# Designs tried in a protein design chat: VH-VL binders against p42126. Part 15

Target 1, 258 residues: p42126
Amino acid sequence: QRVLVEPDAGAGVAVMKFKNPPVNSLSLEFLTELVISLEKLENDKSFRGVILTSDRPGVFSAGLDLTEMCGRSPAHYAGYWKAVQELWLRLYQSNLVLVSAINGACPAGGCLVALTCDYRILADNPRYCIGLNETQLGIIAPFWLKDTLENTIGHRAAERALQLGLLFPPAEALQVGIVDQVVPEEQVQSTALSAIAQWMAIPDHARQLTKAMMRKATASRLVTQRDADVQNFVSFISKDSIQKSLQMYLERLKEEKG
Key: E = the ipSAE of ESMFold2; O = the ipSAE of OpenDDE; V2 = 0.75 times the mean of E and O plus 0.25 times the DockQ between their complexes.

## First folded at step 8 (VH-VL; framework fv_bebtelovimab)

Design c9 (at its last look DockQ between E and O 0.67; V2 from the best seeds 0.00; counts 0 for: pae E 4.1 > 2)
Fold by ESMFold2, look of step 8:
Structure c9 (fold): chain C 258 residues (1-258), chain A 123 residues (1-123), chain B 109 residues (1-109)
Amino acid sequence: as target 1 above (258 residues)
Amino acid sequence: QITLKESGPTLVKPTQTLTLTCTFSGFSLSTSGVGVGWLRQPPGKALEWLALIYWNDDKRYSPSLKSRLTISKDTSKNQVVLKMTNIDPVDTATYYCAHRGYKYGFTPYFDYWGQGTLVTVSS
Amino acid sequence: QSALTQPASVSGSPGQSITISCTATSSDVGGYNYVSWYQQHPGKAPKLMIFEVSDRPSGISNRFSGSKSGNTASLTISGLQAEDEADYYCSSYTSSTYVFGGGTKLTVL
């Protein structure tokens, strides 16, 4: 299993732990397990909220799995990107209260997951950072992820962060507003439980309808352009220069692992 | 080559519990993302989905029939079992089991089907 | 009853194109990209023809195409052939639930 679900139905909360060795890369299998696990909790009336966190030391999620984007067929790239879109749509529009307990590094696709949540708590550890650093790798964040960041930290901060590929250490993450709290590492889980209780104090129906209303425009923009977004990704990732760069990066990672 | 085959009683009495077994080959229910579903089709009528079980034992049930259905699996035997309680003549149908794969992203479709087994509920 | 409405029957002559519609009775059932189409010949199990509105499984003829506009999905069969005569079902997936249309009998004249 790549997703561990620790239910507490009496409290109405489940903890969803990422366990996709070594660094919780968003492989096609991991994306699939996340959606299936989330769907089960959404359709079980005993749960009102979910805490997303990591079972891997030092990392929340390292982001997209580059092996899914290199040396594959265009059909595979399309399927992979649809899976990434699906996870974002399901998280972003979920009827559950979602709190991210970010107990490790959270770059790129990890930040994608965290930004969908209602509330984000980051461990106060200088080795942990959060942000969308795709431009540092020559990759462009999709428009719907840009929208999500902009909705979270405002236009100017998002514009600067995306162009520079910024990763925010804890103090800076709190200041810019990409996370809502920074706490000592040992307090991340207890803080997440306290936060989710505050959200669950609101009647479910009113909270859920309000969230849907606030997020509808952003989600609908992707839904209406989903095929075009997939084709743009496939076209971009299939370029010889991009494939060559990914191959070299993957070979470097394999050499370092020994 | 993926194949599925349904087995179980062809004639049952009202109020009994119907037990159907799906035996499959060409895939493993230990593979991440894979699932097996059950559907039915009354004679001359439309298809109706009943239940689904995933490789990790996660389950889904038709809302209208949820209280009467139980789906389970034995991965080592390549089997999925459906139980339906309190059978009624309206449950007369051909029952299918079907494979759900994630080959083309995680679109929830049924790509391989068993031949079906007709279950008749006596009156 | 099914929340997906299909015509009971459609007919066409060999070589023509025909379209089978599938209309959701609410936007929450038919407004997502999880529409599939199945072909079923008499006495046979259903066969997947189209998934995710318009995608075609390997080995399915490009004479079969799918589309969606609003809450209506469409299956189009071009170059109609005698063996296309069958029942056709649309399906959608929402909130952990699969829903099937009532089916359309295609007659090739």
Scores: ipSAE 0.395, ipTM 0.755, lowest interface PAE 4.1, mean pLDDT 89
Fold by OpenDDE, look of step 8:
Structure c9 (fold): chain C 258 residues (1-258), chain A 123 residues (1-123), chain B 109 residues (1-109)
Amino acid sequence: as target 1 above (258 residues)
Amino acid sequence: QITLKESGPTLVKPTQTLTLTCTFSGFSLSTSGVGVGWLRQPPGKALEWLALIYWNDDKRYSPSLKSRLTISKDTSKNQVVLKMTNIDPVDTATYYCAHRGYKYGFTPYFDYWGQGTLVTVSS
Amino acid sequence: QSALTQPASVSGSPGQSITISCTATSSDVGGYNYVSWYQQHPGKAPKLMIFEVSDRPSGISNRFSGSKSGNTASLTISGLQAEDEADYYCSSYTSSTYVFGGGTKLTVL
């Protein structure tokens, strides 16, 4: 069980806790469970909102699972990326109110998940940074992810953040607008509950249609170019230089674990 | 290789409860992402999905039939059971169990099927 | 229910290419990326031929291909053979539900 769902039907809210040790990397299994869990909640009329948070101390999500992108077949890479796309599409277009209670580090793929939400609360801990640092690794963010960030913090800010591959500590994250609130760590969950209640006070139909209208362009573009995007990813990740870099990194990680 | 086989009564009376068992091999319902579904097909008619059970015991039902359906699994026996209550002649059909595989993430299709078992509902 | 519409029947001669359409009738547009096609011979179980619009399972002939344009998915069978004569069903996955088309009977003349 990599996703723990704690429902509160009375409140119309469920809390999805990421529980994929050690650092909630977005493995295929984890991606699948996330989609399945979300889908279940979306089809249960008892729920109108979901809070996404981590059950792992110190980390919201470390991002993509590097083991899924190294030493595998092109077919595997393609499948993995499709799974990532699927998660993004499902989250980004969800009719549920989604609030991220970010109680840990939130780089790269973690930030991707957070950015799909309607509202983001970040714990005030200098160790918890959020952002898309792909360029620091020589990687270009996909257009749909770029759009997601751009739609959140604006074009100019996104342009700077993406090019420099910035990870924002809480103060800067709030300033640039990548998160909506910064609160003490022990208040993250309660703040999320209060926030989601505000969103759920809005008539669902109007809210959902507005959300769809705001996000339709980006979502539709990915859907239309899904295969092309997959091919781009596969072509990139399959490069010898990239594979070597990933392999070296993974080996270092293994050594550090003991 | 993956195989599935349906078993249960081939004749059921109206109002009774139909219990079908799917016994499978070549895969395990302990594997993340894996599921087993039930489908049916009335003679000469189209396929209809009934229910799905996942490795983590999460269940999905046809919206039109959910009130009548219960799906369960015994992972240790490699079996999935479907129960349908208040059976009616309209429920006469070939019932299939099928494997919902886990390959490269979320895969909402049935890649392996049992041979099916014809269930006739008659007084 | 009838979220997917297929032609009742199509026919072709050996060696020809035929196309079977599957049109979604307004339902959930978001899930239309999960279109599958099944082949069913008389008295046999369905066989998965295409999944996710255009992907083929291992062992499926490359004569079978899938595509989508708008709300219509298509199964194309090239180099039609006698063994291709069967019923074909399109399927879609949306909102935790599997739906099927009415099926298309393919006759090889």
Scores: ipSAE 0.615, ipTM 0.852, lowest interface PAE 1.4, mean pLDDT 93
ESMFold2 (binder alone), look of step 8: mean pLDDT 88; pTM 0.919

## First folded at step 9 (VH-VL; framework fv_bebtelovimab)

Design s1
Fold by ESMFold2-Fast, scan of step 9:
Structure s1 (fold): chain C 258 residues (1-258), chain A 123 residues (1-123), chain B 109 residues (1-109)
Amino acid sequence: as target 1 above (258 residues)
Amino acid sequence: QITLKESGPTLVKPTQTLTLTCTFSGFSLSTSGVGVGWLRQPPGKALEWLALIYWNDDKRYSPSLKSRLTISKDTSKNQVVLKMTNIDPVDTATYYCAHKGYKYGFWPYFDYWGQGTLVTVSS
Amino acid sequence: QSALTQPASVSGSPGQSITISCTGTSSDVGGYNYVSWYQQHPGKAPKLMIFEVSDRPSGISNRFSGSKSGNTASLTISGLQAEDEADYYCSSYTSSTYVFGGGTKLTVL
């Protein structure tokens, strides 16, 4: 079990806690469990909002699981990328109010998850940064993720952040607008509960239609191009130079954690 | 090699509860993303999905039949059980259990099917 | 009542190509890439032929291909053979619901 779902008594809210040790990497198993857990909450009319957080503080999610993208078959890469696309589509277009309570580091795929939410709260801890740092690994954020960041922080800030692979510490994250609040770590959960209550005060039909209207163009672009995006990812990731680069990065991570 | 086999009564009376068991091999229903579903096909009619249970005990039901259906699993026995209450002659159908595949993430389709069991509802 | 619309029948001669359509709405076929196609011979269980619009399971011939445009998915069978004669069902998955077409009977003349 990689996802814990705790109902918040009386509020119509569930807290979805990531529990995929050591760093909540988006493995195929974790991606699958996240989507199925979200579907269950969406189909239960007693829930109107979900707070996404890590079961233990320190790392919200380290992002994509590099072991799913290195030393595998092209079919595996295709399946993995389809799973990543599905998580993004499901979260981005969810009819539930989604609030990310970011109680840890939030790079790359972790930031993907946070960016799909309606509201983001980050713990004020200099060890916790958020951003799309794919270029530092020699890989490219897909167009739909680029669009999501651009819609959140604007074109110029997004271009600079994506080209340089920036990770924003809390004060800079707030300043650039990638998060909506920065609060002491011990207040992240209570702040999330307050924020989601504010969003849930709005009648569901009006809120949901407005969200759909605002996000339709971005989501539809991926829906139309899913297969082409998978083909592009598989072709890119399968290149010998990229595979070698990823292998070297994984070896470096092992040395730093050894 | 994945195999599934349905078992249960072949003749039931109206208003009774139908209980069907799916026994499977070649996979574990503790593997993340894996599920087992139940579908039916009345003689000469289209396929209809009834219920699905995932490895983590999450359950999904056909909206039109939800009040009549209960799906459960026994991972140690490699079995999934479907119960349908208040059975009616219109429920006469071949009932199938099927594997929801997980090779590279979740897959919303059924890749391996049991042979099916015909259930006739009559007095 | 079938949620997805398929023609009741289609026919072709050996060696020809045929296409079977499956029409839904923006909430099923048009909203997701979760179209599956199943082949069913008389008295047998359905067999998965296509999943996720256009992918083939291991062991399924290249003669079977799938596509989608808007709210309509299509199964194309090229180089028709006698053993292709069967009922074909399309299916689409939404948030938590599977819906099926009414089925198409393929006759190989």
Scores: ipSAE 0.006, ipTM 0.560, lowest interface PAE 9.6, mean pLDDT 89

Design s10
Fold by ESMFold2-Fast, scan of step 9:
Structure s10 (fold): chain C 258 residues (1-258), chain A 123 residues (1-123), chain B 109 residues (1-109)
Amino acid sequence: as target 1 above (258 residues)
Amino acid sequence: QITLKESGPTLVKPTQTLTLTCTFSGFSLSTSGVGVGWLRQPPGKALEWLALIYWNDDKRYSPSLKSRLTISKDTSKNQVVLKMTNIDPVDTATYYCAHRLYKYGFWPYFDYWGQGTLVTVSS
Amino acid sequence: QSALTQPASVSGSPGQSITISCTGTSSDVGGYNYVSWYQQHPGKAPKLMIFEVSDRPSGISNRFSGSKSGNTASLTISGLQAEDEADYYCSSYTSSTYVFGGGTKLTVL
């Protein structure tokens, strides 16, 4: 099991804990379990909010699983990217209140998950940076992820962050607005519980319709262009130069044993 | 070749518990991503989804019927069982079980269906 | 009444094309590409004809095609044949449940 769910039905809240060692990489299996776990909570009328966090502090999620994007077939890359798109669509459009309790490093695909939430809390630890650092690896964030960041921190800050592949340590993350609160690590969970209670104080129908209205333009564009986005990803990732670069990076990671 | 077949009583009395069994072949409910669902169709009306069970024993229920429904599986027997409590004449319907695959998180579709079993709720 | 809106009936002659609409909301048809279409002959189980808006299962005739615009999905049957006479149901998976249309009776004249 890669996802642990701790319910508090009396409060209408569940805590969803990532448990995909070593770094909560978004493998196909982990993506599938995340969507199914979210679906389970959405199917259960006892729950109105979900807190997303890592089972172990240190890494919230390192992002996309590079082994799913290297040495595989084009059909595998297409399936993987569709799964990534589905996780983003499910989280971004969820009718549940989503709060990310970021108790670890949150780069790239980890930041993708955090950005889908309604509210983000980051532990005050200089080693826990958050950002979309794809360009530093020679990779481009897709338009829907770019739009998600832009909607959160504004056009100019997003452009600078994406072009330079910036990872923001906690103080800078709060300053730029990619996170909403920075608190001592031991207070992250209690802060998340307080924050989600504030969001759940709003009547569901009004909150949900407002969320849908605010996010419709970004979500609908991906829904309409899913297949084109998949083909763009497959074409890009399948390039010999990109495959070689990913293979070299994976070999370096093995040497570091991270 | 994927096949499914429903079995159970064809006539039940109000307030009883309805138990339906789906027996299948051509796939395993231990395969990651695989699920089996139950749906029903009252005479002359639309299809209604009731419940779903996944390979990992995760379960989903129609929100309007959740308090009355229990889905379970016996992977070794290739069976999925649905129980519906406090049966009422409005529950008269043809009941279907169906295969689904949550492949790469994007396949929430019922691709193979059993023949269906008509359950009449009457005194 | 069903969550998704379909016309109660549609008719056509052999060789013609017909289209069946399926209208939902941004929370179902509009929010995802989880639209599917089922064909049901009298006394038979539903048969999956279209999934993920426009994809066909193996063995389904290319005379059947699907599309979507906003909150409305459409099933088009070209080169209409007598055997196409059946009830057609649209379905969408939401974030947590399945919703179905009321069904459309296709009559081949």
Scores: ipSAE 0.550, ipTM 0.810, lowest interface PAE 3.0, mean pLDDT 91

Design s11
Fold by ESMFold2-Fast, scan of step 9:
Structure s11 (fold): chain C 258 residues (1-258), chain A 123 residues (1-123), chain B 109 residues (1-109)
Amino acid sequence: as target 1 above (258 residues)
Amino acid sequence: QITLKESGPTLVKPTQTLTLTCTFSGFSLSTSGVGVGWLRQPPGKALEWLALIYWNDDKRYSPSLKSRLTISKDTSKNQVVLKMTNIDPVDTATYYCAHRRYKYGFWPYFDYWGQGTLVTVSS
Amino acid sequence: QSALTQPASVSGSPGQSITISCTGTSSDVGGYNYVSWYQQHPGKAPKLMIFEVSDRPSGISNRFSGSKSGNTASLTISGLQAEDEADYYCSSYTSSTYVFGGGTKLTVL
């Protein structure tokens, strides 16, 4: 099981804990379990809010699983990218209140997950940075993820962050607005419980319709362009130069572990 | 080749519990992402989804019927069982079990269906 | 009542094309690409004809095509044949449940 779901003492709240060692990479199996776990909570009327966090502190999620994007068939890349789109669409449009309790590093696909939430809390630890750093790896954030960041921190800040592949340490993350609170690591969980209670104090019907209204244009843009986005991703990732870069990066990761 | 077949009583009295069994072949309900659902169709009416069970024993229920429904699986027997309590004449329908389409990731479609079993609720 | 709106009936002659609409809301048809279409002949189980708005399962004729614009999905059947005469149901998965249309009876004249 790669996702633990625990009811919390707060009425109507569940804590969803990522447990996909070593770094909560978004593998096909983990993506599948995340979506199914979210579906379970949405199907259960007793839950109104979900706190997303890592089971183990240190890494919230390292992001996309590069082994799903290298040395595989075009059909595999297409399936993988459709699964990534599916997670984003499901989280971004969820009727549940979503709060990220970021108790670890949150780069790339980890930031994708955090950005779908209604509220983000980051532990005040200089090792825990958040951002869309795809360009540092020679790859690009898809337009729907770019739109999500732009909606959160504004056009110019997003452009600078995306082009340079910036990872924001806690103080800068708060200043630029990619997170809503920065608190001592020991207080992340209790702060998330307090924050989600504030959001859940709003009547669900009004909150949910407002969320849908605010997010519809961004979500619809991907919904109408899903296949084109998949084909763009497959074409890009299949380039010899990109495949070689990813292979070299994976070899570096293996050397650093050993 | 995926095959499913429903079995259970064809006549049930009001207030009783209906128990239906789906027996399948051609796939394993231990494979990540796979699910089996139950749906029904009253004579001449639209299809209605009832419940779904996943490989990891996670369960989903129609919100309007949740209090009356229990879905369970026996992976070793290739079976999924649906129980519906407090049966009423309006529950008269053909009941189907169906394979949730699967090929990694999230695929919320029913691609293979059993033949269906007509359940009539009358005294 | 059905959550998704379909016309009760549609008719066409052999060789013609017909289109069946399926209208929902932004929380079902409009919010995702989860639209599927089922064909049902009298006394038989539903058969999946289209999934993910426009994809066909293996073995389904390319005469069947699907599309979506906003909150309305459409099933188009080209080159109508007598065996296409059946009930057609649209379905959409929401974020947590399934919804179905009331069904459209296709008559091939």
Scores: ipSAE 0.604, ipTM 0.829, lowest interface PAE 2.8, mean pLDDT 91

Design s12
Fold by ESMFold2-Fast, scan of step 9:
Structure s12 (fold): chain C 258 residues (1-258), chain A 123 residues (1-123), chain B 109 residues (1-109)
Amino acid sequence: as target 1 above (258 residues)
Amino acid sequence: QITLKESGPTLVKPTQTLTLTCTFSGFSLSTSGVGVGWLRQPPGKALEWLALIYWNDDKRYSPSLKSRLTISKDTSKNQVVLKMTNIDPVDTATYYCAHRGFKYGFWPYFDYWGQGTLVTVSS
Amino acid sequence: QSALTQPASVSGSPGQSITISCTGTSSDVGGYNYVSWYQQHPGKAPKLMIFEVSDRPSGISNRFSGSKSGNTASLTISGLQAEDEADYYCSSYTSSTYVFGGGTKLTVL
């Protein structure tokens, strides 16, 4: 199992723990299990909120699985990217209160997950950075992820962060507004429980309609352009220069494990 | 080649429990992303989704019928079983099991269906 | 009643084109691209004709096409043939449930 769901019996809350070793990479399997786990909680009226965290501290999620994006067929790239879009759409538009309890490094696709949430808490550990660092790898964050970041931290901060591929350490993450709280690592879970309780104090109908109203334009832009975005991704990732860059990165990653 | 076939009683009395079995071939319900669902159609009426079970034993139920439904699988026998408690004449319908495949993560479509089995509820 | 609204019947002659509408809300048809269409002949199981608004399963004729505008999806059948006479059901997936239309009976004259 790549996703562990722990119910908090009396609170109407579930804790969803990422368990896809070694670094919670968003593989096709993991993307599928995340969506299905979220769907299960949405189908269960006893739950009103979900805390997303890593089963093991150190890495919240390393982001997209580069092995899904290199040395494969165009059909595989298309399928993978559709799965990434689906996770974002499901999380971003979820009727549940979502809180990220970020107990580890949170680059790229990890930040994608965190950005879909209603509230983000980051452990105060200088090794745990958050941001959309795709440009550092020679790849591009899609427009709908760019929109999500821009909605969170504002246009100018988002442009600077995206062009430079910035990963924000905890103090800078709080200052720029990409996270809502920074707390000692041992307090992340209790802080998340406190935060989600505050959000759940609001009547569901009013909170859910407000969330939908606030997020409709951003979500609809992707819904309308899903196929075009897939084709743009496939065309871009299939370029020889991009494939070579990804191959070199994967080779370096293997050498560092040795 | 994916095939599914429903089996179970054709006549059931009110208040009893209906048990239906779906036997399938051409795929495994241990394959990541795959699910099998149950749907029904009363004579001359629209389709209604009842339940779904995934490869990892995760289960989904129609909210209106959740308290009456239990779905389970036996992966070794390629079978999915649906139980519906406290059956009523209004439950008279053709019951279908169907394959929910995964095409790139989240693929909420029933692409292959069994032939259906008519269940009549009468005293 | 059904959650999605379809006309009860539609008719056409061989060679003509017809369109069947399916109207929902922003929470189903309008919110995602999860619209599917099923064809059902009398006494037979439903057959998936269109998924993801406009995609066709392998083996489905290109005479069948799907589209969506806002909260309304449409199935268009061009070059009508006698074998197209059937009931057509639209469906949409919400985050946790399936919703179906009431069905449209297509008569080919």
Scores: ipSAE 0.158, ipTM 0.662, lowest interface PAE 6.2, mean pLDDT 90

Design s13
Fold by ESMFold2-Fast, scan of step 9:
Structure s13 (fold): chain C 258 residues (1-258), chain A 123 residues (1-123), chain B 109 residues (1-109)
Amino acid sequence: as target 1 above (258 residues)
Amino acid sequence: QITLKESGPTLVKPTQTLTLTCTFSGFSLSTSGVGVGWLRQPPGKALEWLALIYWNDDKRYSPSLKSRLTISKDTSKNQVVLKMTNIDPVDTATYYCAHRGWKYGFWPYFDYWGQGTLVTVSS
Amino acid sequence: QSALTQPASVSGSPGQSITISCTGTSSDVGGYNYVSWYQQHPGKAPKLMIFEVSDRPSGISNRFSGSKSGNTASLTISGLQAEDEADYYCSSYTSSTYVFGGGTKLTVL
């Protein structure tokens, strides 16, 4: 089981804990369980809000699973990228209040998840940085993720962050607005419970319609261009030079781990 | 080929519990992403979704009927069972079980259907 | 009181093209690519004709095509044939539940 859900039905809240060791990489199995867990909570009228966090502190999520992107068929890459798009669409457009309780490092795909939430709380630990660092790896954040960041921190800050592949430590993350609160690590969960209660005090119909209105244009751009985005991803990662680079990176990562 | 077939009583009295069994072949309900759902269609009316069970035993229910519905599976027998409590004449319908298709996303469509079984609720 | 709006009936002659609309909201048809179309002959189970807005299952004629614009999905049947006469249902997913249209009866000639 890669996703643990701890319900507090009396409060209308569930805590969704990532448990995909070692670093909560977005494998196809983990993506599948995340979407189905979210769907389960959306299907249950007892719940109005979800707090997303890591079961174990240290890493919220390291992002995409490189083993899903190397040594596989083009059909597998297409399926993987469609699953990534599906997670973003489902989280970004969810009718539930989503709060990310970021108790660990949050780069790339981890930041993708955090950015879909209505509110973000980051533990005050200099090792826990958040950002879209794709350019430092020689790759590009997809346009729909770029739009999500831009909507959150503004065009100018997003352009600088994306071009330079910035990972923001806690103080800088708060200043740029990619997170809403920075608190001592031991207070992250209680702060998330307080924040989600504030959002849930608003009547659902008005909150949900406002969220949909604010997010419709961004979501629609991906919905309209899903297949083109998949083909761009597949063609890029299928290149021999990229496959070789990913294979070498995975081998180096394995050596460092022991 | 994927095939599904519904079985159960065709005549049920009000307040009883309706139990329907879906027996399938051509796929395994242990395969990641696979699900089996139940739907119904009252005579001359639209289709209505009732419940869904996934390979990992996760269950979904129609919000309006959730308190009356229980879905379960027996993977070794290739069966999915639906129970509906406190049956009423308004529940008269043809009941279908169907395979939830999956193709790289989590897109909700039903690609193969059983023939359906008409359940009449009458005293 | 179906969640998705379809015309009650549509008619056409053999060889003609017809289109059936399915209108929902931004939370179902407009927000995702979850639209499916089912064909149902009298006394028979529904048959999947289109899924993911425009994709066809293996064995379904290319005369059947799907599209979507905003909150309205469309099923188009070209080169209409007598055996196409049936009820057609659209379906989508809202977030936590499946919704269906009220159905459209297609009459050929």
Scores: ipSAE 0.364, ipTM 0.738, lowest interface PAE 4.4, mean pLDDT 90

